# Designs tried in a protein design chat: VH-VL binders against Probable transcription termination protein NusA (nusA). Part 15

Target 1, 139 residues: Probable transcription termination protein NusA (nusA), of Halococcus morrhuae (Micrococcus morrhuae) (p15738)
Amino acid sequence: MRVTLSDTALRHIALFEDVTGASAVDCLVDDDRVCFLVATGEMSDAIGPDGTTVEQVEERLDKRVSLVENADTAELFVANALAPAVVHNVTISENASTVAYAEVDRADTGVAIGRDGETIETARRLAERQFDIDDIELA

## First folded at step 3 (VH-VL; framework fv_remtolumab_arm2)

Design s11 (from a5 with heavy chain A33N)
Fold by ESMFold2-Fast, scan of step 3:
Structure s11 (fold): chain C 139 residues (1-139), chain A 118 residues (1-118), chain B 107 residues (1-107)
Amino acid sequence: as target 1 above (139 residues)
Amino acid sequence: EVQLVQSGAEVKKPGSSVKVSCKASGGTFSRYNIGWVRQAPGQGLEWMGGIIPILGRADYAQKFQGRVTITADESTTTAYMELSGLTSDDTAVYYCARDYYGSGFDYWGQGTTVTVSS
Amino acid sequence: EIVLTQSPDFQSVTPKEKVTITCRASQRIGSYLHWYQQKPDQPPKLLIKYASQSISGVPSRFSGSGSGTDFTLTINGLEAEDAGTYYCHQSYSLPWTFGPGTKVDIK
């Protein structure tokens, strides 16, 4: 899947990469927050010691910043997008639509959903853009 | 070392078009934005537009839309700016400059003087 | 279109003095403000990016500050080689725009 980046997303990615040294392969822009899809293996660089690097990105953007680590497979991608929730398994079903069923640890259902559904909604948007997954359901 | 080298000075008639080239060397061409900025004699800097070659994406200042075309050839690592419908108001030095989309222009071409006269 | 205004238009300064140039944006632009120096018959040179970030090879006497709409470039201890025109540039919103420039001469 090829994603189209807006002017705002491109600008944010360039700033993110300049501040962190990590690469971002996608960026979701909302009124009060920005989410970066971070290249596989580069999350530590993006976060920085005690979260200080990602905090610099937040200060420059004047918005909350969230990070999701990219992955080569749809299953690992969905698990990463629901972090820090513990995901035991991800099954992808292709019928009328493509749905990812994530088996989340019972104690972490709230974490996977996030405040006001932010985590799971962000995960759904990124999964659609990157893997043509129509929906994510918690099993 | 990153270097941007532009084509030579042009003298054009009103109503004609000019195409300025900008050859990049010593770095990654495709990922960076190549912008075009002009400067009329004794005046300030004016942004015209830019292109990110790998994305095939070009942005234009609305003032120049319909008259300016910015393109890139990845095989020769060269960006082009073509301006049509020239008038005396287009007499200026035209610069190409590289940035990492919005990071500030860190490398500049030497400039190309375009004179529009009858 | 975001309009940038600079003050002063012109400043003549004694060597070693502090120079302050202000750039004001018509709308909030976060930290997407960059500063350039231009000498006669030369292309501009990037001095400061993202309002306050230093550029390798640029003397430490140049510093930038500000966010939102008000930005400042400071030259702390002006040297003779610093004579030139200084421009601010916003990359927050298309079309990108430059300020009108501030000319700095040495007395």
Scores: ipSAE 0.550, ipTM 0.852, lowest interface PAE 1.9, mean pLDDT 91

Design s18 (from a5 with heavy chain D59R)
Fold by ESMFold2-Fast, scan of step 3:
Structure s18 (fold): chain C 139 residues (1-139), chain A 118 residues (1-118), chain B 107 residues (1-107)
Amino acid sequence: as target 1 above (139 residues)
Amino acid sequence: EVQLVQSGAEVKKPGSSVKVSCKASGGTFSRYAIGWVRQAPGQGLEWMGGIIPILGRARYAQKFQGRVTITADESTTTAYMELSGLTSDDTAVYYCARDYYGSGFDYWGQGTTVTVSS
Amino acid sequence: EIVLTQSPDFQSVTPKEKVTITCRASQRIGSYLHWYQQKPDQPPKLLIKYASQSISGVPSRFSGSGSGTDFTLTINGLEAEDAGTYYCHQSYSLPWTFGPGTKVDIK
């Protein structure tokens, strides 16, 4: 799926690429945070040694930054979006709507949800934009 | 090498239109946006709008909405700024400049003087 | 629109002195603030991008700092060729805006 980027998202991606050397294929802009969908295989460049590179992006944006690594399948994408939670399996169900069921390790349910639900909600937004997945449910 | 070369000075009558060109080289059109910035005599800099040629995407400052049109011709790697309904308040030097989506304008054209006089 | 205010509007400085120019934004803009130098009858020249990032070919005496709403351009040891008008520019939000400029003359 090809998504349309806002002017703000384009500017944030340009800054992100200048700082990190990594490419971002999508960007979610909220009032207090920005999430970058990082090109497959470029996550380590985006994070940098000891997280110093992504911290520079945060400093320049004056916002909290989160990163999600892209994938070429819906199943792998959902697992990546819930990282660092351990995901045992992802099943896509297509009926009236398309729902991804992620089987998350019991110890990592809180990690998959994230503080204030931010991880799971970000995963849902990106899954809709990139793979036309209507919802993600933890199984 | 990177260059932005603008068309020559224009003297226009009130109510007319002017179209300024900006020919870009050095790979500008394949990666960068082209912005237009004007400067009235003895005054500061004012952004009018810009275009991202590879996306066909133009944006304008609200003050110029309906009067300004910014276009790009990929075959000649030339950007254009057309301003209509000219008044004496439009007398200024008009610059084109490139940037990478808000990175700051790193290369500028030489400027085009537009004088609006009856 | 985001309004940028510069201080001072004018200063006359002895060569080798330290020059400080400030730019304030009407709202937070992260580091989307860039600095330019303009000499008479010339286009502006980019000096500093993203508040503090150096530009190839610009002398090291020019530096920038700040984030959010308060930004500073410093010229550490003004040279005669540095006479000109200095502008800040924000690219955080459309429409992009420039500060009113600070004119620096040599005594």
Scores: ipSAE 0.573, ipTM 0.858, lowest interface PAE 1.8, mean pLDDT 92

Design s53
Fold by ESMFold2-Fast, scan of step 3:
Structure s53 (fold): chain C 139 residues (1-139), chain A 119 residues (1-119), chain B 107 residues (1-107)
Amino acid sequence: as target 1 above (139 residues)
Amino acid sequence: EVQLVQSGAEVKKPGSSVKVSCKASGGTFSRYAIGWVRQAPGQGLEWMGGIIPILGRADYAQKFQGRVTITADESTTTAYMELSGLTSDDTAVYYCARDRYYGSGFDYWGQGTTVTVSS
Amino acid sequence: EIVLTQSPDFQSVTPKEKVTITCRASQRIGSYLHWYQQKPDQPPKLLIKYASQSISGVPSRFSGSGSGTDFTLTINGLEAEDAGTYYCHQSYSLPWTFGPGTKVDIK
């Protein structure tokens, strides 16, 4: 796992840290949004009371901001990345490639996928960068 | 580019069953969902169910539960919808359609299969 | 199940005029609402996804807006080729449901 952060991502992380007091360990920068991978245990600081802290980050970046909480295990990481969907279990399968199968509550399948695949695709990108997981499939 | 090609028209008697096929080409078949939507003459669209082949998961509308079975064969990239206990109320055009992220909208549609149920 | 209602049922429009079609959900569905156009004897065609996102190859005169329970499809400058029936579709929760449709004819 070697993650290279662009100059833009590093600047966004510096702004995020200054505004929230929380640490980000990764940052995905897209045309219309920024996703921060927040250090384990620091999500409450990043969000702030009634979401006001993350809203300040959004205002300064002039982009939508999403947050994913980091985890020490691949299984918990995948579950966190699909939040707020209810994930009952995550199984990692290693054959020709490494695939995470997330057992998502049936009512939450759309939530886990997200608008136009945004949540699941972001989860896939972060899982590859952090845990060398080639794919995430919903069970 | 994804293309969905459905089997031909069927005329069935009440009480019988029909199995409609939907052959997909282009894209990675196993990684997207296929939904089934029907339309009775002069009526609107009605979702029957869908399948995500890689997960082995199928979901059904309650109205069709127990009568409809949706399956997929990844080796032939073909989805199937079987409807049993046919009545004249099942006379409709049946469509298969791709739902890339299962809830992202149906972006590619088959041409439709007309099923007529008459005595 | 979530019920979708559409208004109007039917609209006859002069060429180049603006058309607005509304879709109302029986409960909040976020932005999980998609719009389709169907012409006689053809399958539906996806026009707008997730309430407001454009689809490649669909003319820019089609746009969508709304969130929660109230959604609108707008056609800015109806063309002759736009005659057809328009359906909204929610994918917030299973079972997926469609609105009853709005038929648009050209005068």
Scores: ipSAE 0.005, ipTM 0.533, lowest interface PAE 15.0, mean pLDDT 86

Design s54
Fold by ESMFold2-Fast, scan of step 3:
Structure s54 (fold): chain C 139 residues (1-139), chain A 119 residues (1-119), chain B 107 residues (1-107)
Amino acid sequence: as target 1 above (139 residues)
Amino acid sequence: EVQLVQSGAEVKKPGSSVKVSCKASGGTFSRYAIGWVRQAPGQGLEWMGGIIPILGRADYAQKFQGRVTITADESTTTAYMELSGLTSDDTAVYYCARDYYGSGSFDYWGQGTTVTVSS
Amino acid sequence: EIVLTQSPDFQSVTPKEKVTITCRASQRIGSYLHWYQQKPDQPPKLLIKYASQSISGVPSRFSGSGSGTDFTLTINGLEAEDAGTYYCHQSYSLPWTFGPGTKVDIK
């Protein structure tokens, strides 16, 4: 899957990789926040001890930063994108459209949605870009 | 270990074109972009443009648009900068420099190529 | 186009003194500001990236600070080998631009 990265996204990725030592596969740039799709297995490097490394990225960008860990499968990707919510299962349904159904722990539904829907909307955007998933529904 | 090696000095006539090469060795070429920066005698640094080979994308400073062409050959890990319509104002040292993925922080530089435009 | 202004244009200093060079951008550029040193007849050398990030192999006496529009390069204890011209450079917006340079001579 090929995604188109803006000049701003490419520069944010370069800064992120230089600060953290981790690789980013994708980057979503909004007015007040940036989300990086972190290469599989490199999330701990991106976060750093007590979140200090990702805080350095935030300081340098002067924006809030969120991180999503990439995965080799659509199911694991969706679970990662909804972290730290506990996801028990993800089912991909391919009909007229491709929809991921995520079975989120009952206590974590609010965490999966995020403030003003930010977490789930970011997950939907990344899932579409990386796996051609048209929607994510919480079960 | 990482080196950028440029082609040799050129003396050109007004109205002609010059093509400078920049061969990268030692490092990984794929995630790096090559920028071109010139410096007229006794003057400061001026960015001309750059190329990100993996994206097939070249960008140019507006001052040079229409006169400059930047290309890259991934098989030989060589970038090129061709400047046409030369005038005496183009007399300068031309540098290639790599930046990581188009970030703009130029960590390695070529040795420079002197281009003299005189009649 | 983003214009970068440097001050001072020229500074002559005694060894071991502290040198400060300022770079000002015509608009906010976050932390997308880099510093280079150029010695006569040599290409520029990267000293500081992203306003304040150190570069491996560059002496610890070089440090950078600032964000937005105002940036500073500091040399704590100038040494003879530090004589040269210092340039700031922004990579926030195309076209990339450089400051006019600050020449540092040693007395």
Scores: ipSAE 0.006, ipTM 0.564, lowest interface PAE 13.2, mean pLDDT 86

Design s55
Fold by ESMFold2-Fast, scan of step 3:
Structure s55 (fold): chain C 139 residues (1-139), chain A 119 residues (1-119), chain B 107 residues (1-107)
Amino acid sequence: as target 1 above (139 residues)
Amino acid sequence: EVQLVQSGAEVKKPGSSVKVSCKASGGTFSRYAIGWVRQAPGQGLEWMGGIIPILGRADYAQKFQGRVTITADESTTTAYMELSGLTSDDTAVYYCARDYYGSGYFDYWGQGTTVTVSS
Amino acid sequence: EIVLTQSPDFQSVTPKEKVTITCRASQRIGSYLHWYQQKPDQPPKLLIKYASQSISGVPSRFSGSGSGTDFTLTINGLEAEDAGTYYCHQSYSLPWTFGPGTKVDIK
């Protein structure tokens, strides 16, 4: 594991795993929310029926919780991080810096950006931590 | 069934060091960590530090930083707490306790090791 | 460092009565609060984790509630075996800290 987890992030992951039975491989902690990077294939367990399991995590943490599903490739990872926006393609460009260009459906550009830029900024932070991607740009 | 077994009581001189062991058995997973908590006679509980072996990481309370060293040997499932520069203020019962993945709740505790520091 | 305060310091209770112990944190800690019982010359025993989650083997008369800064441990129908000192403990932020303890005696 290349990422350094803070004490708070480790405690949030332990609580998340106790409540959901799913594994989290990373965790971003902000003042008003927590984002968990959920192990590949375990997203349904983390969400639970009708979202009840993730709501229980929110109740325990007294914060908003967002979930991103992990992936084995940088391209799929970026697409997952921008969910539920429809992403047609992701291209990784490696020159002076590593940039991911995500071709998002035009109707979903706002969804990919998120409220106050929250979704795309979270995606950028996770992509840097997990795949050494310097930036994500919407194409 | 999980059990933590600690080493026996120690009587030490001021200025010396003490090393207490904590052997874990049963269902202790690699994801579990071991914390150390002490209790002076008639006083409450005080956290000293802990180790998460799979992360290669030990954390210490600031009061003990520089004096305490916590280590673990996963092959023998044994954690150690060494406290140096002992004074009479270090007279206490020292407990090890299992901590799930650094989450901080202690689900199983050792029986305690009494350390007496006297001249 | 997060400071935990417990009230009352001491409580002497008639058997079968309800006991309420409060723990307050100096800052918001979500639900990262746990409760322990300690009897003389014994290690602490975990009663409640994450403010309100039950522990296998702990009698159902023990329950916990609260979030943020204010937490409560309730013993609904105290038994003679429940005499001891009760501690709250936060794991939100290092260093871990414990409350000063509440002693519960039977009348």
Scores: ipSAE 0.006, ipTM 0.578, lowest interface PAE 12.2, mean pLDDT 86

Design s56
Fold by ESMFold2-Fast, scan of step 3:
Order: C-alpha cells, then structure tokens, then sequence
Structure s56 (fold): chain C 139 residues (1-139), chain A 117 residues (1-117), chain B 107 residues (1-107)
C-alpha cells in the first residue's frame, strides 16, 4: 500500500495492465520471474481463458509470471497468497513481531510451500509489503 | 490528446547552463515519467534522464551525471531539464517525451540548443 | 549499459517491397524493445512497443517481432511516406539506450 515501486516494477505493471486489462497494485521482480499483485476481483481478467492472457505477459517479459490476488484484510490476503492451497483459517499474532499462522489443509501443505519454497517465500514478501506481516507460518 | 510543448531555441556560450521546459497537457501525468532525449546534428538519439513526478524520483544517464538536473512541477504539469557546463559537444536538439512505463508515446517538438563563442 | 546494434545502417528500397530491420541487444532484455520512426526536422514517432505491440494510428504494414536479444521491425509493402530513420530503444534497465538508427530511402 505504501511501498515504493522500482522503475522495473512500474514498467512490468504497465505491460501487465496493457496486455490483461487488469490492474496490479504491486510487483516483485526477480532474475527469473515476476510476481504481480492483482487488484481484488480482477484475477480472472489477468489469467484469461485457459491461462492465455497471463501466458502473453510471460512471452513479452521473457520470464515466468505468477499472480496473487489482493485482499482488504490480512487474513484473506494470506489465504489468497497461498492459493491454490486450501486454507482453513489464518490467525494474526502480534508480539515482538507480527506473524500470520495459516492452517492449511494437510493434502495441500506442499502446494502452499511451492516448488523450492517459491509460493511461501512470495507470500511472505508480499505480506510484509502490504500488511507489515513479519512472517507466515504453516500450522 | 496528450501534448508536450517545449520552450524555444537557445544560443549559449561555453561554460554556461541552459534550462529547457516541457509543458504537458491533455491528461493526468503524475504516474507517467517524462524523459529527455537529445540528438546532435546528423547523429542518433541519446537518453539523458527522466523523472517520475508522483515518486519525486529522477534518473540520469551516467554520461550526464553531475551536469544534468531534471525536475517537475505537478501544479503546472511542467518538466524541466537543466544542463550545466556547456561545451560545443552539447549543441543538439533536446526532446522531452512521455515515458509510458518504458515506451516514449508522445514527444515534444524539440528545443534547439546551440553552444558557440 | 546495454548496447543496441542495428542492421542495416542504410537501405534503399523500391516501393511496395518488404523492409526488414534488425536490432540486437548486448544482453537479454525480454520484450522491452520499442521502435521509432523519425523524419527530417521532426521528433521521433512510436511505431511498435514491447517488441510486437501495435500502436493506434500506425499503419498495419508495420510489425515487430523477437524477444531476448534479437528483434526485427518489418514494413510489409513500403510506401513513399515511410522514408526516414528507424531506431530501436530498450527500457529493460537504466540507462535507457537507443540503437544507432537505420536510414530507409526510396529508389
């Protein structure tokens, strides 16, 4: 919400918005991939029929693209960031640091973590930027 | 439509500075950058720098670092490019252009700056 | 700094023929490559953005392709008004850089 976007992130967002018609509120740029935080309710526009729209973004960026849908609450945000894993509950604990505890369906623990930890790492980075959440722990 | 209108031609002496203005109209420009590109007679295009008004951030090509200053006034939707320490190598047409997140989609008419004794 | 090179530096073409201009980047730039046309004593005009995206008001005979390091601008059926200098431009990383230009003339 109060994050400063890099020039590269702003350029990626413009390309994303031009291709998809959806709005992005944040963008994480890594060497091999780009993640867009998609405005609430616009995820289907960003993905497109059978993923064809997001594939066009990937082709233009020449990088892998991942999408996370934004939300108005920290709890729903964390659940969205761990999609498509089934999240039963999210509890925010504030003490020395702010930690989100996500109760993920047992069958989906690997999905929530992602390949090489990508999903959970991306979720942690976005949660810090958008909601000042210091960590996400799977319960 | 979007229109960028630049200040008029300048003739300057070596060692002086020049400040070129670029007035934008026809839309809201706070989130779109304004870039500055110059072209020496018979030569190609050279990017000098740009500014993103909403972020208050200017970026410069290293070749011009320390000599160029790019600013913006959102109340008048005007961008400025000031180049100091002028030499004959700075004789060129200077363009402002709207940087729509990487592509220059609208250009000013250009300002000729001639540096001579 | 990313260096862009263009080929050819000059091309003289018969009207209605196909013109191909190549731009090569010194490192991978994804699709952050744009093409401009410049006529004498005029500012450049954007023709193609993000390697292959069309621009409203630009004739359909102009098209772009490529990604990574190798990019092509094609004019399919050159018209008299297409004489000018064509520049590629990368916006992948600062500083922005332009190719040296390709001059297209009509026989």
Amino acid sequence: as target 1 above (139 residues)
Amino acid sequence: EVQLVQSGAEVKKPGSSVKVSCKASGGTFSRYAIGWVRQAPGQGLEWMGGIIPILGRADYAQKFQGRVTITADESTTTAYMELSGLTSDDTAVYYCARDYYGSFDYWGQGTTVTVSS
Amino acid sequence: EIVLTQSPDFQSVTPKEKVTITCRASQRIGSYLHWYQQKPDQPPKLLIKYASQSISGVPSRFSGSGSGTDFTLTINGLEAEDAGTYYCHQSYSLPWTFGPGTKVDIK
Scores: ipSAE 0.006, ipTM 0.529, lowest interface PAE 13.5, mean pLDDT 85

Design s6 (from a5 with heavy chain G50K)
Fold by ESMFold2-Fast, scan of step 3:
Structure s6 (fold): chain C 139 residues (1-139), chain A 118 residues (1-118), chain B 107 residues (1-107)
Amino acid sequence: as target 1 above (139 residues)
Amino acid sequence: EVQLVQSGAEVKKPGSSVKVSCKASGGTFSRYAIGWVRQAPGQGLEWMGKIIPILGRADYAQKFQGRVTITADESTTTAYMELSGLTSDDTAVYYCARDYYGSGFDYWGQGTTVTVSS
Amino acid sequence: EIVLTQSPDFQSVTPKEKVTITCRASQRIGSYLHWYQQKPDQPPKLLIKYASQSISGVPSRFSGSGSGTDFTLTINGLEAEDAGTYYCHQSYSLPWTFGPGTKVDIK
């Protein structure tokens, strides 16, 4: 799907690319945090040694930064969006709504949800924007 | 070498309009924003608006909303700023300057003096 | 609208002295703060971008620091050619705004 980027998102992507050398294909902007959807294969460049590169992005934005690696399939995308939770399987169910069911390792349910639901909420927003997935349910 | 070249000085009467051009060369026109900044005699810099040609998006400062129109022609790599309803308060030097998504204005035009007098 | 304030308004400085100019934003703007120098009858020239990032061709005596709301431009060893007006500019939020400027004279 094609998404429309706000002026703020475009500015943040430009700064992200300048600092990291990695490409971002989407950006979610919230009051206290920014999430970048990183081009497939470029996650290591975005994070940098010991997380120092992504920390520079956080410093420049004066906001918390999270990264999600892009993928070319909905299943891989959902698994990536829930990282670092261990995801054993993802199945997509299509009917009146499109729902992704992620089978997360029992020990990692909290990781997949994230602080205040941040990880799962971000995953749901990105999955809707990129793959027209209406919801993500943890199986 | 990137260069922005503006149209020449204008003398206008109150109530008229002025259209200033800014021709870009030596770099990538479409991917950069072209901003417009004015400076009244002895005063500081005032941002008027910007356009990103590839996106067809123009943004304006509220003070100029309804009076300013910023456009771009990708085929001639030229941006334009048109200001209507001129008064003596619009007497200023008008600059165009390029910016890459908020990274700062790295190249500036030479400026266009607009004088509004009866 | 984000308002930028600069201090001092005016500074008269002896060559080789250290000059400090401050810029304060009315709300947090991250590092979306850039510094310009303007000499009489010339357009402004970008000196520092993203609060602290150097610009190719700008002398190393110019440096910037800060993040959030408080920013500083430092000229370490003022030269005669540095006389001019210095402006900060924020690109964090539309509309873009400039500070009112700091005039630096050489004595």
Scores: ipSAE 0.555, ipTM 0.846, lowest interface PAE 1.8, mean pLDDT 91

Design s80 (from a5 with light chain L94T)
Fold by ESMFold2-Fast, scan of step 3:
Structure s80 (fold): chain C 139 residues (1-139), chain A 118 residues (1-118), chain B 107 residues (1-107)
Amino acid sequence: as target 1 above (139 residues)
Amino acid sequence: EVQLVQSGAEVKKPGSSVKVSCKASGGTFSRYAIGWVRQAPGQGLEWMGGIIPILGRADYAQKFQGRVTITADESTTTAYMELSGLTSDDTAVYYCARDYYGSGFDYWGQGTTVTVSS
Amino acid sequence: EIVLTQSPDFQSVTPKEKVTITCRASQRIGSYLHWYQQKPDQPPKLLIKYASQSISGVPSRFSGSGSGTDFTLTINGLEAEDAGTYYCHQSYSTPWTFGPGTKVDIK
C-alpha cells in the first residue's frame, strides 16, 4: 500500500502501539473519532480483556476509537471493516470502477452502516486506501 | 542500548551559521524521530524542530522558520541541525533527542554548547 | 501555539514530603503530555510519558495524572537526589512546547 500518513495519524499510531502492544498499519483521524487499522491477528491485543485496552486508548486520545482488522485479501478486508455485522459474501466487480458488493445479513444492515453511516463510510475509505476499491455497496 | 553523541562546542561570530551533528548508535535509527531542543543559559527548554529519517520529513517551530534546517543521513545514522543568521540570542546548549512520534524524548545527546560573540 | 504553564515556579521541600507540580495547557491535548527532570549541566531525563505512564528505571515515587488541559506530577516522598528542575512537554500539536519549569530544592 502507498498511503501517506499525516503527522497526527503517526502520533496516534505511536500512542496506540504503546498502550496496546498491537500494531496499526493505518489510521483515520476525524474531529471526534479515530479509526485504527490493526495488524492481522492482533485485534484481541488491541481490544484487551473486556475492552479495557481500547478504552485506555480512547481516554488518552480524548476521542472515540474504532478498530478494523487488516486482511490480505480485499474480500476478507471488506468483511472485517463491516464487523461485527455478519457478512455472507463479498464480490469484487471491476468495470469503469472497482466496487465491492457485500452481502450482509438482513438483521445486521444497521450495524454495517453504523451511527450516521460512520462504519460503512470508514470501510469505504479504508478499502480505497488499502485495495483501490472505489466503493462498497451493501447487497 | 541507545546512545546519541553530539559534535563538540562551537564559538561563532554574529551572522554566521553553525551545524551540529547527532550520531545515533544502538537501536533502530530510522524507526524513530530525532528532535532538537535548545536551552539558553539559565532558561528553560525550547523545541526547534525534528525529523523522521525514514520519511525524510522535517518539521520546525515557526520562530526558527527560514533559519533552521534539520537533516538526517541514514547511512551514517546521523542527524544534523543547521542554524543560520546567528545572534547573541542563539547562545545556548543544543540537544538532540529521540522520540517515537510524540511519545516523549526517551534518549538525549550530551548537548552542544554554541556561543555567539564578536 | 499551545502554551503550557507550570505551578509553582519554585518549591523548597523537606525530605520525605510529597511534592505536587501542575501543568496547564491552553487547549485540550488529550494525554500528549510528558514530564522531565533536569539536573545542572545535564540533559533532561524523561520521567513520565503520556501523562501517567511510568518509564523503566524511574523510581516509583514519581507518578503523573491528568488529561485534557490539567496535569499533575507527584513525587511521593522526596529524596535528596530529586533536587532539580521539572518540565512538562506537549506533543499534541506542532510546534511542540515545554512548560517554563519548576525548580525543586531540598531544605
Scores: ipSAE 0.542, ipTM 0.845, lowest interface PAE 2.1, mean pLDDT 91

Design s81 (from a5 with light chain W96Y)
Fold by ESMFold2-Fast, scan of step 3:
Structure s81 (fold): chain C 139 residues (1-139), chain A 118 residues (1-118), chain B 107 residues (1-107)
Amino acid sequence: as target 1 above (139 residues)
Amino acid sequence: EVQLVQSGAEVKKPGSSVKVSCKASGGTFSRYAIGWVRQAPGQGLEWMGGIIPILGRADYAQKFQGRVTITADESTTTAYMELSGLTSDDTAVYYCARDYYGSGFDYWGQGTTVTVSS
Amino acid sequence: EIVLTQSPDFQSVTPKEKVTITCRASQRIGSYLHWYQQKPDQPPKLLIKYASQSISGVPSRFSGSGSGTDFTLTINGLEAEDAGTYYCHQSYSLPYTFGPGTKVDIK
């Protein structure tokens, strides 16, 4: 389902596209951080050599920037949102609520969660917006 | 060649309303926002509001809320700014200008002079 | 609303000298700061976008710098055609706001 972007998100996407040449299909704005959902296949353009392009975005926004690559399926989307954690499998359970169960390598559980839970929380927000997934649980 | 062409000068009585048009050509109207900026004689620039035609969203500066209405007609690629309850303080040149979601106003209309006098 | 202040208010400059104009924001705005030139009875013209990005067709003597709250527009070697009023503009948040302007005259 398509989501409505805030005016702030649209302005950040415009700056992101100007700097990177890549397209963003969604943008989450928090006080200290901005997350861009990058169009499928455009992640390397967004990151740039040695991360220099995404660093330019951070400098212009004066905020930390995180990137998630979009995907056509809910399973691949969840795996992408938890990157760089190694995800062995994603299973979607769909009935009263839709829950994604991600089998993350045990060594990467902390990576999937992120500092202060930011990675998993961002993944949950994006999965809800893009695929109507109510929750992501690490299996 | 992107152009924004505005309607002609207006002389209005206090208490009346004015509606200024801004016709866009040469670019893709729906991909850009149109902002309205006014300038009183000898004064600086003042942002009044803007519209994103494709989203049907209009936003206004607090000072003008309740008096200004900004609309767009995608079929004629024309944006409008209507200001009501005119007083002599509204005597100014009114500009429309194109903006790509906060990237700066890269193209401007020629301006429309509105004079409010009794 | 974000308030922009500019300095100086007015500057009278000999041709070929360097001009610097500063713009300060009441809160951090990243690089959402743009510079305009306005000549009498003309609409403003965009000179610099996103604090430091050049605009096609604008002479290279114009440059911008800064981030956060403090921004500078530099004209490196003023020419007669550069006389006008210069405005900064923030697009970080609505409502958009402009600085009060800096008038630059040629001696």
Scores: ipSAE 0.569, ipTM 0.850, lowest interface PAE 1.8, mean pLDDT 91

